# VH-VL binders against ADP-ribosylation factor GTPase-activating protein AGD1 (AGD1), part 26

Target 1, 225 residues: ADP-ribosylation factor GTPase-activating protein AGD1 (AGD1), of Arabidopsis thaliana (Mouse-ear cress) (q9fit8r1to225)
Amino acid sequence: MHFAKLDDSPMFRQQMQSMEESAELLRLRCLRFYKGCRKYTEGLGEGYDADIGFVNALESFGGGHNDPVCVAFGGPVMTKFTIALREIGTYKEVLRSQVEHMLSDRLLQFVNGDVHEVKEARKRFDKATITYDQAREKYLSLRKSTRLDVAATIEEDLHSARTTFEQARFHLVSALSNAESKKRFEFLEAVSGTMDAHLRFFKQGYELLHQMEPFINQVLAYAHQ
Below, E stands for the ipSAE of ESMFold2; O stands for the ipSAE of ESMFold2 at other seeds; V2 stands for 0.75 times the mean of E and O plus 0.25 times the DockQ between their complexes.

## First folded at step 12 (VH-VL; framework fv_bepranemab)

Design q4 (from k5 with light chain K35N; at its last look DockQ between E and O 0.69; V2 from the best seeds 0.62)
Fold by ESMFold2 at other seeds, look of step 12:
Structure q4 (fold): chain C 225 residues (1-225), chain A 119 residues (1-119), chain B 112 residues (1-112)
Amino acid sequence: as target 1 above (225 residues)
Amino acid sequence: EVQLQESGPGLVKPSETLSLTCTVSGGSISDYYIHWIRQPPGKGLEWMGTIYTSGSTNYNTAVQSRVTISVDTSKNQFSLKLSSVTAADTAVYYCARHETDSSGAFDIWGQGTMVTVSS
Amino acid sequence: DIVMTQTPLSLSVTPGQPASISCRSSQSLLYRYGNTYLEWYLQKPGQSPQLLIYKVSNRFSGVPDRFSGSGSGTDFTLKISRVEAEDVGVYYCMQYIELPYTFGQGTKLEIK
């Protein structure tokens, strides 16, 4: 674990603060990265829309089987081209979705989930610290003349405040430990998954066109006549 | 039995980066906070910074813009880098361990290494 | 920054006689739960500093019982009941309740 020493000491609190500051700095970098990823996926979506528009225009240009333009291009040729271009567009949409889910959504979840939990845990810890400090001050102010029922209430309040404080402290430790663990492993997974998504996209595109290569060569050869 | 030993070049040119290593033996580095403390010749002690078991750091504001403390767990080593050095950075540099408040802030010190900043 | 002020800055003591060093902080070193994080270090000639006293009055392991620490709030004292030749060096007080951690200027102990 990231916390080898749990005594509530000056250095323990200084360690907690340093980890919180590190998490906040990383949150800001994650937000910047998220904005870049969102812009990228929006571009892919717009590119997909453009691909579909291009294919639709090409299909319309070819017209029906009786159209003179269709005869000039040979109807099956146009069909093979438009089918392939739609498939490539489909691969691009899959890539867009995968990058969004694997990276963009995960970056946002780290910011909104894990770092947010750290901030909430810190707020609860600070409040519990103040309450505990106040309860200790009341207890230390007890005099021998204090009524027994009042003293018992103050001692009971001290015990309750201490328990709440220790629970809040452990919660903050747990939230910090979780955030550190997740950012070390989850970012590696997200970036690697994004690279794998790009690999699959280009592989599918290559395989599609490679299988069409003999047909493309035949069409190009006939176009020289 | 834990032992700390500082090492690095004894001479550094002005404006360059001072780079030191603290090697830990006889214990696990994952259990300790490590501090860097320096002492100019004939002068007192100045805490430079601390690296915690998490790898996070705190630095003295006097050197914060120039100092980096890091850890290499594969080598059982901590490092100190101080950029843009001047003659004022001439000092003996110590690393020190903190394990628990029941044994103080700096319960084990290295023997120190002298670094002179000179052309 | 918490300023740590030591007095005297030097003292010369006949072996076997007591010595006393004062350290004053610019603000209270009382921390939570009644703990006060004031420490004393000795740097013998040619050596690195070594911890003597932590939390005002607790002797570190191996420190002779002729060393004692006391004080509270902002005023602290290190006493050596019978100074020996091996006690020669510079004594520093130090706080770490607040960043940056700070040391006193040092008190040089010499033998007459």
Scores: ipSAE 0.593, ipTM 0.858, lowest interface PAE 1.7, mean pLDDT 87
Fold by ESMFold2, look of step 12:
Structure q4 (fold): chain C 225 residues (1-225), chain A 119 residues (1-119), chain B 112 residues (1-112)
Amino acid sequence: as target 1 above (225 residues)
Amino acid sequence: EVQLQESGPGLVKPSETLSLTCTVSGGSISDYYIHWIRQPPGKGLEWMGTIYTSGSTNYNTAVQSRVTISVDTSKNQFSLKLSSVTAADTAVYYCARHETDSSGAFDIWGQGTMVTVSS
Amino acid sequence: DIVMTQTPLSLSVTPGQPASISCRSSQSLLYRYGNTYLEWYLQKPGQSPQLLIYKVSNRFSGVPDRFSGSGSGTDFTLKISRVEAEDVGVYYCMQYIELPYTFGQGTKLEIK
């Protein structure tokens, strides 16, 4: 239970500071991970471009039906091979998109959204703290001789500053709790989803090439005559 | 009733890492801040660090480069690791609990475990 | 770091007589909202420390009423109205308003 730990005490503020430092360290790790993800997805994109180039070269090498190379190469089976290789390239592009969506975008949301909100909540909390401290100083300096309308204004300002302070404190606690929750669970989900995306990529590739197996065997049998 | 118990090797060689555990019984470890405090023989008390309910930590600057405090929720345990130890790290090591400021900073202490750093 | 200085470092008391231990901090321990986070601990011979007093003057559960704490700002006092044999040990003051948390040097209480 954390009911009593929401009091504004030295250990409460020290915990908040520690959580902010932890969030910043994680932000830096997320940024490095994001850069690695960007490089990986850029590599997949370049691999797709290379796949297209490879298939284009293979198709040109085969030539038309009148070309002796086309006949020796297995004729219409070459068209099935080039179509399959193009489709494998599209599976790679799907994988690139899935890694970007499942992992890269989530890493950026943490860096630019969640940690940014912690920093903004801290700024508002610090400002509200200063205002509340100043209002308390004025209240504690009241004298018996202070005019009643002035004293009433000082008391009203104190209560308003306290209300704003408690709202800012709750908002900061909420922002920190959200960042800590994402630290514990969201990144496991993102990595697991990335692994599943790779599983699906290889499964699609396998199923496509499995369709080609009769044609592969046909050409191999012909070539071994 | 909540009880804390420290455990670990009583002898550690210089330059090695001291590793201790604090086992919590009779309560949920997710509700407590846990502190590590040490006492060299015949000397006073030194706070080493705190782990909060969030899992984040603060350390005494005197040892911050060498100390790590962590939690293993599956074992109801907290741990202290102190690297690159010297004879100056010979002390009784305590874990202590904080639950609420209305009952003090360290309201429950373990029995302590003596760690000697020597050849 | 806040330095906590205890006086005296050793105290010998006849049973039944009062005892007083002073603790001075290098800076005010007054925190927000009038709270002062100064604590007293007793370490009996061969035992771990135990909490006696928190927030200057509040006795921890089970602590006899002969123990009392007082003070403000930088100057604090622990009093024992009638020392008993079970009160022997080393007394520490401690602050936690800022990191690192620091203890006084200790005051050894003995029976004369």
Scores: ipSAE 0.601, ipTM 0.858, lowest interface PAE 1.7, mean pLDDT 88
ESMFold2 (binder alone), look of step 12: mean pLDDT 88; pTM 0.920

Design q5 (from k5 with heavy chain S56T; at its last fold request DockQ between E and O 0.88; V2 from the best seeds 0.78)
Fold by ESMFold2, fold request of step 17:
Structure q5 (fold): chain C 225 residues (1-225), chain A 119 residues (1-119), chain B 112 residues (1-112)
Amino acid sequence: as target 1 above (225 residues)
Amino acid sequence: EVQLQESGPGLVKPSETLSLTCTVSGGSISDYYIHWIRQPPGKGLEWMGTIYTSGTTNYNTAVQSRVTISVDTSKNQFSLKLSSVTAADTAVYYCARHETDSSGAFDIWGQGTMVTVSS
Amino acid sequence: DIVMTQTPLSLSVTPGQPASISCRSSQSLLYRYGKTYLEWYLQKPGQSPQLLIYKVSNRFSGVPDRFSGSGSGTDFTLKISRVEAEDVGVYYCMQYIELPYTFGQGTKLEIK
């Protein structure tokens, strides 16, 4: 819990303001980070498209079956190479999707969801504050000569305005606490998950090519005959 | 019984960073706003900044570009860092607690620590 | 910034006699709910400041009843009904309704 005491004091409001400023600064940093992540994932997508093009060109080169390398010694190995290269391209697309989901979407949720909710809660709080201040002014201006039914409506309006004000205040406290909690934990988790996704990508690629190593060595040895 | 104690080097060279800690004993740091207030020799009091229970801060605009206040919950300590110091930063530095609106702004003060900025 | 102006800046008092210190703020210290956030601190020689009075007139725990605060809006007074030797030091008024928090210049109280 980020708030120890909830009394509506000058320091309480100064704390709220400090948390709003902190959230806005983080929002701007998240937007810059999001732009970098988006550029990166677009690059991975373009890289996948290039992988497909490269494999297609390699298959076309080998499709005639008229030269000795393609027919006598390269046929089954060439097929294994093109299958492996297509799988590596698929791993790249999985990485792109994981970075988008784990990081890009989380950054946007903070910006468009969590910080937006803080701003909306502040607006509702400010509106409720004005209404409550006006209701208090009317109540404190009551005279002994005021009609009983008019005084009763002013008192009822004060009660309603106070209730709405306290609800808006608690809602703003909750929105600020939520945004501050995400500052500490969710970004660490998102960045760490992105690093793990990269580890798995390179591990999968290495394991696939390692299984191809005997075939690679066989072809290289033949080429040096 | 809650007590605050400031500590740090008593002498800092010009242009370097002044670094102080405020250690809290007998209480829970999760309940307190901590303020840093300084007093040049023979002069008045200047509020430097506040760290709230959320970990967020407000600073006096006079020092805002140079000051950082932080908390280390594992050590029950708050810290003050003031960069690019000059002779004008020579002062006694205090930390002070605020807990509740049912009392005052600074109801508990540390004993203060003198920091001299001199070559 | 709210400027806090104290008068006098120095005061010499015979033991047992009353003392009065004035503090004026550059704007009202009245806040929401009818609360006024003016405080008084005493710094005894060689010591840290200590809270005396909060919200204009409330004595902090352990403060003798010879200290009293009054005032409203922008004009405030600290009174000591019978000055004692232990009251020697510098008295500061302070506000925190707006940032930055500001103190008066201080009033040095001495025994004559």
Scores: ipSAE 0.763, ipTM 0.921, lowest interface PAE 0.7, mean pLDDT 89
Fold by ESMFold2 at other seeds, fold request of step 17:
Structure q5 (fold): chain C 225 residues (1-225), chain A 119 residues (1-119), chain B 112 residues (1-112)
Amino acid sequence: as target 1 above (225 residues)
Amino acid sequence: EVQLQESGPGLVKPSETLSLTCTVSGGSISDYYIHWIRQPPGKGLEWMGTIYTSGTTNYNTAVQSRVTISVDTSKNQFSLKLSSVTAADTAVYYCARHETDSSGAFDIWGQGTMVTVSS
Amino acid sequence: DIVMTQTPLSLSVTPGQPASISCRSSQSLLYRYGKTYLEWYLQKPGQSPQLLIYKVSNRFSGVPDRFSGSGSGTDFTLKISRVEAEDVGVYYCMQYIELPYTFGQGTKLEIK
């Protein structure tokens, strides 16, 4: 997909570096987007809290069926209004939660998970590269006169260092491939899911208020006469 | 069997954007790094940049502020755009392929296309 | 930037005679695993460049065995054992162990 050939060549390493730079640039954009998303969901949460406070105040303002204020504001219809307003607040909290899960959490996972994994894989690769280079130098310095037990140890160390190096290299390739695959596909899905969440929120709100329209008209007609 | 063919306008006015395409036939563009290399008339070769199989790029620092290399997989095409051109950008422009470390950096070249920057 | 310097910049050779072109890099082209990434290209008159030699001494597919490359570190040589008419053109050495990739200034080969 992202890597056609995996030989450790100058161009292979140049490709890896280009992908690391691309991932870092995307990480910075994701952080900015995440901050905007956090402010938005905080606003929704504050709005939900305010909705509940408003409904509680309205309920407290009204009294029992003998309360002149309750009768003047439409009595039993007022109770339907407070129930509906509370339910609309619930829809807003659902929207806040959906935006956080579908978008905010995914942005942070990319930054703290996927790009972090690339950076950790690069560190492991660099360390394994140094160890492998050192083991190769010791191996290439062997003479025919070298004691057999010393030569065997050096050869074993080379094999171990090579194995660790190849594992680190392919782990870095995997981390880079994962981050690159998320560049368009996952964020498109997340933004689209967020749009769908907004669609559902407004649809639910509209349907609830549409059911209340006759009661709204009843109270307005009474208040006017 | 793999062939590369550059195409684009042969004449570009100063300060405008040079835009070229490299069309690949007889091979899978998913497997290739594509390089752009240019040659001013009577002069040597200058590497301009590379696009990797990942879609990410590296550019020669001499032109990196003005160059963009991209790929359109639906057309089997790579593109080069060079903005704010001057007479110094007059050259034959080549695309070239790299596939594997078991062969050279630029084992297949296009035929080249001459671009003249003039009023 | 790695500077690639070719000598001579031009030469005329009697057909059937040998030719030798030198390339010097401003720093070693030795890379990891003992590999040295020095390449030779030929640009025949009116044609695109074509790869001749990669990794110092490996002939690219279809390149005649009269072409050979040698060298190490910073000093490299392309030899043509018996120059033929089809060998006329400009020869370039090139490195890609680090960015930017750089070519030598070219050596024009002509026959007398």
Scores: ipSAE 0.734, ipTM 0.910, lowest interface PAE 0.9, mean pLDDT 89
ESMFold2, look of step 12: ipSAE 0.688; ipTM 0.895
ESMFold2 (binder alone), look of step 12: mean pLDDT 89; pTM 0.925
ESMFold2 at other seeds, look of step 12: ipSAE 0.664; ipTM 0.887
ESMFold2, look of step 13: ipSAE 0.673; ipTM 0.888
ESMFold2 (binder alone), look of step 13: mean pLDDT 89; pTM 0.926
ESMFold2 at other seeds, look of step 13: ipSAE 0.683; ipTM 0.891
ESMFold2, look of step 14: ipSAE 0.640; ipTM 0.878
ESMFold2 (binder alone), look of step 14: mean pLDDT 90; pTM 0.929
ESMFold2 at other seeds, look of step 14: ipSAE 0.694; ipTM 0.895
ESMFold2, fold request of step 17: ipSAE 0.724, 0.642; ipTM 0.907, 0.872
ESMFold2 (binder alone), fold request of step 17: mean pLDDT 88, 90, 89; pTM 0.919, 0.931, 0.923
ESMFold2 at other seeds, fold request of step 17: ipSAE 0.625, 0.678; ipTM 0.865, 0.888

Design q6 (from k5 with light chain Y33W; at its last look DockQ between E and O 0.79; V2 from the best seeds 0.63)
Fold by ESMFold2 at other seeds, look of step 12:
Structure q6 (fold): chain C 225 residues (1-225), chain A 119 residues (1-119), chain B 112 residues (1-112)
Amino acid sequence: as target 1 above (225 residues)
Amino acid sequence: EVQLQESGPGLVKPSETLSLTCTVSGGSISDYYIHWIRQPPGKGLEWMGTIYTSGSTNYNTAVQSRVTISVDTSKNQFSLKLSSVTAADTAVYYCARHETDSSGAFDIWGQGTMVTVSS
Amino acid sequence: DIVMTQTPLSLSVTPGQPASISCRSSQSLLYRWGKTYLEWYLQKPGQSPQLLIYKVSNRFSGVPDRFSGSGSGTDFTLKISRVEAEDVGVYYCMQYIELPYTFGQGTKLEIK
């Protein structure tokens, strides 16, 4: 990662190529992971929709009729149950949103942004390398009989090609360094954040139901009479 | 002032994994490429692989299915693991440094460590 | 793989006499900007290899002036103008323009 040795040498280019290959292999793994994450968040969304549908059905069953079932389910305790069940459903939707933003978006940025930029920088570097090699060969082929204006043009082209080559080389170095840095931090944060989101989801659910335990016991006792 | 020292078990059974470390002293490993090179007794030198400052690697195709080179920057150490060893893997194992194009490919070598593969 | 072939494989030399070791590569070692990435290493008895010459002809730090390297393309030579007792060991040439990096078979230098 530290490019203090930036001379254009066989080992330097072999390092760059090795980093590009590693990034591409990781991109493919990230793409597969992204697809799995999408399916997971779709499942959470469908689960939330089902939770709301269940609560709506419970409310409809207990509402608007003057029979023993509707009277019992229309009581204040049953209203607390439907409110709590909706709240549990919203915790699931929060989890879905957190997983999508913490993990899915970061995976996609790496795949479509960071690795793509490395590939584009490589293309520019390869083109600049060829142009510089060709300009150098023309310069080295100059003869004393070459017209002065032609020789001056060839020298100017060489200097321009050299400048473009060095800029492309340093840009590729920068793109590779950026991808390596983001790979390290993005993956660590994304996985850790996703696990924390799951922890908080279950903690919120437990705390809600634990506070409702007296009312649950009260309703169960009533139902057994 | 930079020094390299290989260490690990001198005897490994066939089919097991050979595991060596290269400890760097007198410098930061972030500045250098580290190579592993081996030498069977009475024979020549074979480059096994290189780990770059980024942590990425290149391996000799002859061993690439069995070799892993890694780094622990907190310990200033590199590791070589070679799986499924046979008697042909008996050799002295060296780690070596590359600093710059102006100082050659392997300008500093460790003392080497002998590894024998036998039943 | 680039094959590096050394000649001779063994050499006995009287102290004070010259020695010459040849290294031939299976393909050109010429790289960009006219650079040629051929190196020479010496492994003294019981020691690790040490770098002598890099990029064909450049002596590594601390290497005596009696060592010189030359050659181009596929043919390279290491010369010792006046062999001394401390020069005993095995000499290797090596290339690193392409993976895998490869060494010659070695040339053992002995004092007669």
Scores: ipSAE 0.554, ipTM 0.837, lowest interface PAE 2.0, mean pLDDT 87
Fold by ESMFold2, look of step 12:
Structure q6 (fold): chain C 225 residues (1-225), chain A 119 residues (1-119), chain B 112 residues (1-112)
Amino acid sequence: as target 1 above (225 residues)
Amino acid sequence: EVQLQESGPGLVKPSETLSLTCTVSGGSISDYYIHWIRQPPGKGLEWMGTIYTSGSTNYNTAVQSRVTISVDTSKNQFSLKLSSVTAADTAVYYCARHETDSSGAFDIWGQGTMVTVSS
Amino acid sequence: DIVMTQTPLSLSVTPGQPASISCRSSQSLLYRWGKTYLEWYLQKPGQSPQLLIYKVSNRFSGVPDRFSGSGSGTDFTLKISRVEAEDVGVYYCMQYIELPYTFGQGTKLEIK
């Protein structure tokens, strides 16, 4: 995928470090973006609450009054308007949920999951590297006079340390490849889905209010006598 | 047989952006690290940066604020952009390949392209 | 930055005679697993550099066996057992264990 050559070399490790630095910079951007998304979705929720309050006030003003002029002009048009506003409120809640699922949750998973896994994989790799270095030093220090059982143990420890080192190296490669894949595909998809969600929200709202246009014109004409 | 060929304008005005292309023939660029190395006339070699198979980069700190290396896999091409150039950026620019640990850092070089920065 | 210092900067040698170029690094080039990442390059007149030796002593494919590299730590040597006319040019040592990658100043080899 992102690693065509897996031999442990200075350039291979410099590639890994470059990818780790890139992931950390992106994590900081994702945190800032997530905080903006959270504030935005909280605002949509507060806006919904305000819509309901406004609709309730309109219903109280137009409906339930015994004034003939309020009944003659307010009831049917106000009822259609309050119904439209409640529908737009439900569209806001759908938009809030879509932004949370499509964008906010993905940003947080990248920060707390994917980049965290890179950092943990790096820690394990560093530990395995030290252990392998130490096992190599013991092996290279073996002398002909070393007891056979001690030499056999040192050789087995070297084999185990190398295996653990290669497993940790592969795990770090996999964690970095996953983070790079998220950069290329999932954020573009998330932002595009969020844009589409906004388009649909405003289209639905426009259609509801556009159907009100004849009533608006009728009321304006009547108010002017 | 893999070959590298640099191309771009030979003359660039001060403060403008130098833009070069390295075209890879005889192989796929997805398997190689590509480096840019420059040599001022009569002087030694300076490594400028590397782009890895992942698309990530490392740059020489001396130029990192001005340099961008990128890849276009559909054209088998790498590019170098160096912004805000001065006369000190006059040099022959090379691209070079790294394939494996068993073949050294820069096992294949392009022919080089001379870039002069002058008003 | 690792500074690579070559000695001599210019060398004139009779064809058929040996030549020796020294390269010293400002810090050890010993890397992990016993590997040392010191390379030698030759730039012939009017040409691009070409790889001669990698990892201190390994000849790159197609390089004649009259070229040999040796050394460890901070001190390295390129030797040409019998200099030929085609060997003229500028020789560079280079390290890549640490960024930025750095070259020596170059040693110009001429035939006298």
Scores: ipSAE 0.606, ipTM 0.860, lowest interface PAE 1.8, mean pLDDT 87
ESMFold2 (binder alone), look of step 12: mean pLDDT 88; pTM 0.920

